# Designs tried in a protein design chat: miniprotein binders against D-amino-acid oxidase (daao-1). Part 1

All scores and structures are predictions.

Target 1, 310 residues: D-amino-acid oxidase (daao-1), of Caenorhabditis briggsae (a8xj44)
Amino acid sequence: IQERIPDSVVTIIAEKFSPNTTSDVAAGLIEPYLCDDDVDRVISWTKSTIQRIQEYMNEGNPGAESQEQSGYWLQSVKSVPKWLEVMKNVKILTGNELKMVAKRPEHKFGIFYTTWYLEPTPYIKWESDKFLKNGGKIKNSKIQKIEDVEKEFGLFDVILNCTGIGARHLIGDNEVFPTRGQILKVKCPSVKHFFIDDQFYALLNDTTITLGGTADRHQWDRTINPKISEKIFQENCKNIPSLRSAQVISSHVDLRPSRVTVRLEAEPDSKVIHNNGHGGSGITLHWGCALECVELVKKVLAGKPGISKI
Below, numbering starts at 1 at the first letter of every chain, in headers, positions and changes, except where a header shows other numbers.
F, E and O stand for the ipSAE by ESMFold2-Fast, ESMFold2 and OpenDDE, each averaged over both directions (binder to target, target to binder). V2 = 0.75 x the mean of E and O + 0.25 x the DockQ between their complexes.
[cut] marks letters that were taken out.
Atom coordinates printed by the task and the answers are left out, and those that the model quotes come from them; centres of patches stay.

## First folded at step 8 (miniprotein; from M3 with E36Y)

Design M9
Fold by OpenDDE base, look of step 10:
Structure M9 (fold): chain B 310 residues (1-310), chain A 103 residues (1-103)
Amino acid sequence: as target 1 above (310 residues)
Amino acid sequence: STEQARDMIKRAHELMQEAKDLINKGDPLRAYRILYEAERLMQDAKEIATRGSPDIVERLIDTAERILSEALRLIEWGNPELAREMLKRAQELVDEARKILES
């Protein structure tokens, strides 16, 4: 917003901030995951996000921990996802190549490709620093209802809802539901490729590997299930045998704000804009969605001269 | 509880079949909704199975649930035909689970 609408005063209100947010524990792989929306729209958002990540990478900031990673995507059925068009070095594995990589009878089709990963915490810091530098404000508050925003912080010209799962309570969006994901973070330096199949994934970060995972719709339980953790570990070890020597660092459960479709829209005759329901693709889609939000903000602000509070 | 799990699995199987039919008829959106319900039933069944059913049933349900989730994803990405194939596999696992629960 600040970059596209220079005459705006933007305030972020949140209950929790980095490094204590759901985004901070994300694997950071750039791939649409658990996102129900128009394929072309999702791809468009992904492309925009990749561009932003490239900018982040090019600035060469200390801690700018985003890199390319490559690996294998194996499936039980032959499927070529459309989002592969935004990936690099895409190779559909031949029968012989697949035989060399397959670890399960279910691995009947495979693709090798290169994508990006983004360490969320450093990236959020980078964006936050820019935000603050540009005169943005951050307020720590738990807002119960969207109507309370202006009561507590004064009048805004536009209110942007990015509350994730909190949207159920904040605005009564009952179409938002949690998709519970449990993951492990492990250290295993010998692993150099990601490995994703129908059920499990090993995704590389700078110093850790994220092993997953579950995707339990409508599950609100945030408690780590040790049996699930063990299963995640053992099954990923089948895919990548070297993981058997991995050091388990932590377990995490997140509730991914899921929706049948990403809700990126302005309420009719309202100053409220929603940007919610990204599922597991929050990192992948965030910048693309932000850009579209800007356009919505501009529409809402049409005819309002001067400095706008957002 | 085992009986409950069996009933849930049965219903899920029926929903999966219905979804496949809808996909074949060119209505993946309705199929998606039905599969969503099936997934919920499978989740519930899994929870019940972990409490009183043989371990193998739990594993079968868990795997079927995951495959079902992938099928949903495939529909979302405009590949309902491939989703159908995934559903076929899920159904096989569900059928096996049912057989075990009936024995």
Scores: ipSAE 0.000, ipTM 0.162, lowest interface PAE 17.7, mean pLDDT 80
Fold by ESMFold2, look of step 8:
Structure M9 (fold): chain B 310 residues (1-310), chain A 103 residues (1-103)
Amino acid sequence: as target 1 above (310 residues)
Amino acid sequence: STEQARDMIKRAHELMQEAKDLINKGDPLRAYRILYEAERLMQDAKEIATRGSPDIVERLIDTAERILSEALRLIEWGNPELAREMLKRAQELVDEARKILES
């Protein structure tokens, strides 16, 4: 908002900030999953996010060497989804190429492609530093109800609700539900390509690999299940045998804020704008959704009493 | 009641069939919306079955619901064709549960 509405004063209110957020552990791969029933909208959001990442890369920031990543998607049933059009170097594997990469009988179709990724913590710091430099304010608080924001922090012209799962409590959005995902972080520098099949994935970061995963819809349990961690590791070792010698660093569980469609809208006759329900695609969609939020903010501000619209 | 659970899984089966047809026609987006409703029906049916249905029926409904949820994940991840194959299995389990409830 600061960049596109330069006279604005923006305050971020959150219980936790980077580097201590769930986002700081994410793999950061740009891959648009279907999280809205309009695939062209998701593609558009993804393109905008890629452009922002390119801005980050052009400033020579840490992590630039890891901004493009290539790898394999192996499938038991052929699928070539439309969102691959935003990826680079897309190649459908020939029979001989597939044989060289496949590790299981169910690996019957393969796609190689290049996408973008970012290390979340340095990227979030880059955005946060720009936010603070432009006069942005940060307040540490756990908000119980959206109505309490103005009681605790004073009046605002617009309130943006980006609370993910918290939207169920804050505003009663029961269409947001958790999708429980468990992952492992390992070190294995010899692995150079990401690998995804129907059930498991290995996604590369600068110094670690994120092994996943699970996607248990409507599950609230945040505790790490050691049997699931063992399965994730074993199955990824079948796909990438060199992982057998990897150093396991940590396990994580997150509750992804799933929704049938992303909620990106203004409340009728209200100063509240919602941007929630991105599921596992939060990184992939973040900037495109943010740009759409800017347009919603302008609409809300134009409708406020005492604000001139000339 | 057992009648409610039976009606819910019957409706979920119908929605899964419609979703499979939509995937075959190249419209996985609409299939996803329909399967979301089927998932809710199966979750409600599972809750009812836990309270009053035979253990085998509750387990069949639970397994079918989990398979349906995996099908939804696969559509989200860009593989609606694999999801269609999984929906066939979920429908088989629902039919087995319904047959038991009807006997």
Scores: ipSAE 0.264, ipTM 0.664, lowest interface PAE 5.1, mean pLDDT 78

## First folded at step 15 (miniprotein; from T4 with R73L)

Design V4
Fold by ESMFold2, fold request of step 26:
Structure V4 (fold): chain B 310 residues (1-310), chain A 103 residues (1-103)
Amino acid sequence: as target 1 above (310 residues)
Amino acid sequence: STEQAEDMIKRAHELMQEAKDLINKGDPFRAYRILYKAERLMQDAKEIATRGSPDIVERLIDTAERILSEALLLIEWWRPELARLMLKRAQELVDEARKILES
């Protein structure tokens, strides 16, 4: 909002901030999920995020020059989705190439491609520093209902709801539901490519590898299940044998804010705009969705005579 | 009641068939929306089956629901053809559960 509406005053209200958020442990690989009936819209959101990553890289931030990652997607049934067109170096593996990387009978089709990734904590810090430098305000508070925002913090021209799973409680959006994911972080510098198959994945960060994973729809349990962590590790070792020597760092459980459709819309006759339901692709979609939010903010402000700027 | 559970899994089976047809037509997003409804029906049927259905029917419904959930995830992550195979398997389990309930 600040960058595209220069005279705006923006306040962020959240219970938790980086480095103590769920987003801080994400792998940050760029891969969109099926979240809208307009696939070209999803691709557009993904392209916008890639452009932002390139801006982040161009500013010379620490670690930014290594924001590309290549690897393998192995499948039991062929799928070549349209979003691969935004990726680099896409190659469908030949029979010989597949034999060199396949580790299971179900690895029957393979795609090699290059994508982008973000280390979440440094990236969020970069965005937050820009926000504060431009006069942005941050408040640490747990909001129970959206209508309490103005009671506690005063009047705003527009309120953006980006609360993820919290939207169920905040505004009663029961179409948002958790998808529980359990992951394992390991250190294994010898692994140089990401690896994804039908059930498991290994995604590279700068110094660690995120091994996953589970996806349990409608599951609220945040406790780590050690049997699941062991299964994630052992099954990934089957896919990538060099992981057997990996140093296990930590396990994490995340409740991803799933929704049948991403909710990116203005509330009728209201100053509230919703941007929720990004599931496991929050990083991939964030900037594209944010740009659409800017256009919604402009429309809300134009529809309220005597009110200008957030 | 057992009748409610049978109606729910029958409807879920019909929705799974419609979703398979949509996948074949190249419309995985609409298949996803329809399967979301089927998922809720199967979850409700599982809860009812726990109370009053034979244990084998409960296990069949539970297994079918888990396979349906996996199919939804596969579509979500751009693998609708594999999801179609999962849906066939889930429908077979629902058919078996219905056959037992009818006997």
Scores: ipSAE 0.464, ipTM 0.763, lowest interface PAE 2.7, mean pLDDT 80
Fold by ESMFold2, fold request of step 26:
Structure V4 (fold): chain B 310 residues (1-310), chain A 103 residues (1-103)
Amino acid sequence: as target 1 above (310 residues)
Amino acid sequence: STEQAEDMIKRAHELMQEAKDLINKGDPFRAYRILYKAERLMQDAKEIATRGSPDIVERLIDTAERILSEALLLIEWWRPELARLMLKRAQELVDEARKILES
C-alpha cells in the first residue's frame, strides 16, 4: 500500500510478528498451488512475487539469502502444469535422464526446473524495515472481532483482512480451514538440488533443508508427531541418499490457511478488503495478491469525498 | 441415520464421478470444487456411521474419506491425473459400504 499510495498512512495490527510467525518457518520455495479457477491470474501473482524477490536480491541487503535453485519433480503419472512457463530451465527428463535420478518404481516421469526461494525471516525484516522507514505503524494486539478495530484504534478509511485461519473467528469466514503440515529441518550442505515426488519433498534454504511432508486437511492438532518426523526423514533419505548423514535440527507443525479460492475482494457495502486464504503458497503469491489489493484500495478510496490520505 | 449416511455416501460417489469426468476434460479446478462438496458429505457420513452403523461400514467410509482427502491434495498441487486414479479407489470403498448397508 505505501509504495503505490504514497499519501497513505498504514497501520499493521497483529498478535504476532516475525521472527515468531508461522511464515518464518516456511521453506520459501516459489511454486504456486491451484487456488483460483483463473490459472493465468495465479501465474501473474507468481510472476509479481518473483520480481519482488529479484528487487530484494538486487539491493545487496545484509542477510539477503534468496536465490535461484534447481531440482527435480518426479511423478508416477505425468503432469506438466502451465505454471512451469514462469520457471527457468524447464526440461522434461528423457528416459536416460530419468533413470539417473529415479529412486523408486513410482518415479516414472520427471521434470527438472529452476525456481526461486526466499528465506522468510530476513525477507520479512527487509520489508518491515522499509515499511517503518516510510512512516508505517505497527500495533501488537489480539483483536477478537474485525469490527472492534476502530473501537480500539480509531477510524480508518480502509481495513485489510490478512488474518489467515483467524478469519474464521474474526470475520466469520468459514471457507478458510487449516491444512496441517509437519516438516523437518536438517543441515546437509552436500545436497544441491530440491527433490519432489508424489508424497515427499526436500526443499533447499541457505543453511538448511526443509524435508516434508504431510498435509492433513481440516486438522487442528499442533503437536509434533515423532513417528511422522522419522518417516519424513527416512523416506527423503530413499530419494536423496546423502541425507543419511544430515544433522537433524528441528520439527515443525504448520496450520496452513487453506481456502477453495484465495479471497481477494472488497466486502460488499464496506471498507473491508480481503486478501486471505493462500494455503501453502503464501510466499509464492504474496506480492501479486498485494498488488491487486492496492487496486481494490484505490477503488474504495475513489468513492470517498475529500480524503487525501488513508 | 443409517439411511442418511447411505444417502450421503451415494451422493459423494456421484460427485466423485463428476469430478473424474472434469479431470478428463482438463478442468481440475471445477473438479476440486465438486470434490470439496463430496469431502464434506463423506465427513458427515463418517460422523453418523460412528454412532449407528456396523463397524466395517464405518471403516470403509473412513478409508474412502481419507482417500478423497488425498485426491483433493493431489489436485491442489497439480496432479489431477493421479487424483482421478485415487478417486476410483474411493468409489469402490463407497460401493462396498453401500452394498453392506442395503443388505
Scores: ipSAE 0.464, ipTM 0.776, lowest interface PAE 2.7, mean pLDDT 80
Fold by OpenDDE base, look of step 15:
Structure V4 (fold): chain B 310 residues (1-310), chain A 103 residues (1-103)
Amino acid sequence: as target 1 above (310 residues)
Amino acid sequence: STEQAEDMIKRAHELMQEAKDLINKGDPFRAYRILYKAERLMQDAKEIATRGSPDIVERLIDTAERILSEALLLIEWWRPELARLMLKRAQELVDEARKILES
């Protein structure tokens, strides 16, 4: 918003901030899920996010680490996702090539490709620093209802709802539900490629590997299940044998804010704009969705000259 | 009532079939929306079945619901054909549950 609407004063209100958010523990791999009726829209959001990642990389900030990674995507059935169009070095594996990589009988189809990833914590810091430098404000507060925002913080010209799972309570959006995911963070320097199959994934981070995972729709339990952790570890070791020597660093459970579709819209005759329900694609889609939000903000602000409070 | 549960799972079965047809036509996201409705029906049916149906019916409905959930995720992960296969299994379980409820 600040970059596209210069005459704006933006305030972020949140209960939790980095490094204590669900995004901070994400693998950060750029790969969209089908989360909208318009596939091209999803791809467009992804492309925009990739462009922002490139900007992030080009600035070369110490500790602001993002890069490319390559690896294998193996499946039990042939599928060529449309998002491959935005990836690099795409190679559909031949039968012989697949035999060299496959570790399970279920691996019947495979793709090698290069994608991007973000270390969430450094990236969030980079964005936050820019935000603050540009005069943005951050308020730590728990808002119970969206109507309470202006009572507590004064009048706004536009209110953006990006509350994730909190939208159920904040605005009564009962279409938002959690998808519970459990993951492991491990250290294994010898692993140089990611590996994704039907059920499990090993995704590279700067110093760790994210092993996953589960996806349980409508599950609210945030408690780590040790049996699930063991299964995640053992099954990924089957795919990548070198993981047997990996050091387990931590386990994590996150509740991904899921919806039938991403809710990116302005309420009619309202100053409220929603940007919610990204599920597991929050990082992949975040910048594309933000750019679209800017356009919605401009529409809401149409006819109001001067400095806008957002 | 058990009759109400039967009607719900019947409707869910119909929706699953419709979703499979949509997948076959190359419209997986529309299939997703339909399956989402089916999932809600199965959840409601499970709650009703626990009050008066045999334990086996509850288990069948529960398993079918879990498979539906998996099918929804598979569509999100760009694997609609695998989702279609899962839906076939869910339909079989629902059919078995209905037969028991009718007896």
Scores: ipSAE 0.644, ipTM 0.851, lowest interface PAE 0.9, mean pLDDT 88
Fold by OpenDDE base, fold request of step 26:
Structure V4 (fold): chain B 310 residues (1-310), chain A 103 residues (1-103)
Amino acid sequence: as target 1 above (310 residues)
Amino acid sequence: STEQAEDMIKRAHELMQEAKDLINKGDPFRAYRILYKAERLMQDAKEIATRGSPDIVERLIDTAERILSEALLLIEWWRPELARLMLKRAQELVDEARKILES
């Protein structure tokens, strides 16, 4: 918003901030999910996010020398989604290549490709620093209802709802539901490629590997299940035997804000704009969705001169 | 009522079939929307069945719902063909549940 609407004062209100959010422990892999009926739109969001990542990389941020990783996606049933077109070094594995990589009978088809990833904590810091430098404000508050925003912080010209799972309470959006995901963070320096199959994944981070994972729709339990953790570890070890020597660092549970579709819309005759329901594609889609959100903001602000409070 | 549960799972089964057809036609997202409705029906049916149906029916519906949930995720993960296979299994379980309810 600040970059596209210079005459704006933006305030972020949240209960938790980095590094204390579940997003801070995400794998950060750039891979979209099917979350909209317009696949091209999803891909467009992804492309925009990739561009932002490239900007992030080009600024030479510490720890951001490279935000790319390569690896294998093995499948029991062939799927070549359109979003692979935006990835790098895409190769369908030959039979011989597959034999060298496959670890299970279910690994019947495979794709090698290069994608991007973001380490959430450093990236969020980078964005936050820019935000603050541009005059943005951050408020630590738990808002119960969207109506309480203006009561507590004064009048706004536009209110953006990006509350994720909190939208159920904030605005009564009962279409939002959690998808529970449990993951492990491990250290295993010998692993140089990601490995994804139908059930499990090992994704590279800067200093750790994210092993996963479960995806349980409508599950609200945030408690780590040790049995699930053990299963995640064991099964990934089957895929990547070198993980047997890995050091387990942590286990995490996240409730991904899921909807039938991403809700990116302005309410009619309202100053409220929604940007929610990204599920597991939050990092992948964040910048693309933000850009569209800016356009919605501009529409809401149409005809209003001067500095806008957002 | 047991009758209500039967109707709900019947409708869910129909929706699963429609979804499979849509997947076959290359429209996985529309399939997803339909399956989302089916999931809700299955959830509601499960609640009803728990109150008045044999335990086996509840278990069948529960298992079918879980499989349906997995199918939905698979569509999100760009795996509609695999989702279709899962839906077939879910339908089988629903059919079994229906047979028991009709007896």
Scores: ipSAE 0.623, ipTM 0.839, lowest interface PAE 0.9, mean pLDDT 89

Design V4
Fold by ESMFold2, fold request of step 26:
Structure V4 (fold): chain B 310 residues (1-310), chain A 103 residues (1-103)
Amino acid sequence: as target 1 above (310 residues)
Amino acid sequence: STEQAEDMIKRAHELMQEAKDLINKGDPFRAYRILYKAERLMQDAKEIATRGSPDIVERLIDTAERILSEALLLIEWWRPELARLMLKRAQELVDEARKILES
């Protein structure tokens, strides 16, 4: 908002900030999910985020030196979705190429491609530093209800809801639900390509690899299950034998804020705008969705009700 | 009641069939929306089955619900054709559970 609406004053209110957020442990690979009936809209959000990553890379920021990675997506049933058009070096594996990388009977079709990723903590710091330098304000607080914002912090012209699964309590959005995912972080510098199949994935970060994973829809349990971590490790070792020598660093559980559709809309006759429900693609979609929020903010400030409710 | 659970899994089976047809027609997003309804029906049916149905019926409903959940994940990550295959298996388990409940 600061960049696209000059003379605005923006305040961020959150209970937790980087480096202590769920996002700080995410792998950060750019991959959209099917979160809208308009696939071109999802692709547009993804492109906008890639452009922001390129800005981050061009400014020479720490942790930005390598924000591209390549790897394999192996499938039991062929799928070549349209969003691959955003990626680089997309190649459908030939029969011989597939044989060289397949590790399981279900690896029947393969795609090699190059995508982008973000190291979340350095990236969030880069964005936060820019925000603060431009006069942005932050407040550390846990807000129980959206109406309490103005009681505690004063009147605002617009309120943006980006609260994840907290939106269930904060505004009664029962369409957002958790998808529980357990991941394992390891060090294995010899692994140079990501690897994704129908059940498991290995995604590269600068110095670690994120091994996953589980996806349990509607599950709220945040407890790490060591047997699941062991399964994630062993099954990824089947896909990438080099991982057998990896140093295991940590396990994590996150509750991804899943929704049938991303909620990107203004409340009718209200100053509240929602940008929520990004599931496992929060990083992939963040900048594109933010740009659409700017247009919604401009509409609310002009005093017109938006038609974005439906 | 046991009759409620049977009605719920029958409706979920019908929704799964509609979703498979939508996937074949190239509309995976609408398939996702109706499968989300089927998922809720199966979850409710499982709760009822735990209270008042034979153990094997509860296990069949639970397994079918888990397969349906997997199909939903496959669609959202752009594998609707694999999801369609998974739905066939979920429907078979529902049919088996219904056959037991009707006997």
Scores: ipSAE 0.469, ipTM 0.773, lowest interface PAE 2.7, mean pLDDT 80
Fold by OpenDDE base, fold request of step 26:
Structure V4 (fold): chain B 310 residues (1-310), chain A 103 residues (1-103)
Amino acid sequence: as target 1 above (310 residues)
Amino acid sequence: STEQAEDMIKRAHELMQEAKDLINKGDPFRAYRILYKAERLMQDAKEIATRGSPDIVERLIDTAERILSEALLLIEWWRPELARLMLKRAQELVDEARKILES
């Protein structure tokens, strides 16, 4: 918003901030999920996000730089989604190539490609620093209802709902539900490629590898299940044998804010705009969705002159 | 009631079939929307079955719901054909549950 609407004063209100958010524990792999009926829209959001990541990379942030990573996506049934067009070095594996990489009978088809990963914590810091430098405000508060925002912080010209799973309580959006994901973070420096199959994934981070993972729809339990952790570890070891020597660092459970579709819309005759329900694609889509939010904000403001409070 | 649960899982089965057809037509997202409705029906049916149906029916519905959830995830992961296969299995379990309820 600040970059596109320079005559705005933006305030972020949140209960939790990095490094204590859902995003902070994500693998950060850029890969969209089907979360809208318009596939091109999803791809567009992804492209915009990739561009922002490239900007981030180009600025040179010591110890915080995201990178490209390459690896294998093995499948039991062939799928070549359109979003691969925005990836690099895409190669359908030949029979011989597949044979060299396959670790299971169900690995019947494979794709090699290069994508990006975004380390969430340092990236969020980078964006936050820019935000603050540009005059943005951050407030730590737990808002129970959206109506309470203006009571506590004064009048706004526009209110953006980006509360994720909290939208159920904040605005009564019962279409938002959790998808529980459990992952492991391990250290194994010898692993240089990601490995994804129908059930499990090993994704590279700067110093760790994210092993996963479960996806349980409508599950609210945040408790780590040790049996699940063991399963994640063992099954990924089958895919990448070198992981057997990996050091397990941590286990995490995340509740991904899921909806049938991403909700990017302005309420009719209201100053409230929603940007929610990204599921597991929050990082992948965040900048593209933000850009669309800007357009919605402009529409709500309807050419209002002067400084807008957002 | 047991009858209500039967009706719900019957409707869920129909929705699963429609979703499979949509996948075959190359419209996985519409399939997803329909399956989301089916998932809700299965959840509700499970709750009802727990109260008045044989234990086996509850287990069948629970398993079918889990498979249905996996199918939904597979669609999100751009794997609609695999989702279709999962839906077939879910339908079989629902059919079995219905047969028991009708007996």
Scores: ipSAE 0.655, ipTM 0.852, lowest interface PAE 0.8, mean pLDDT 89

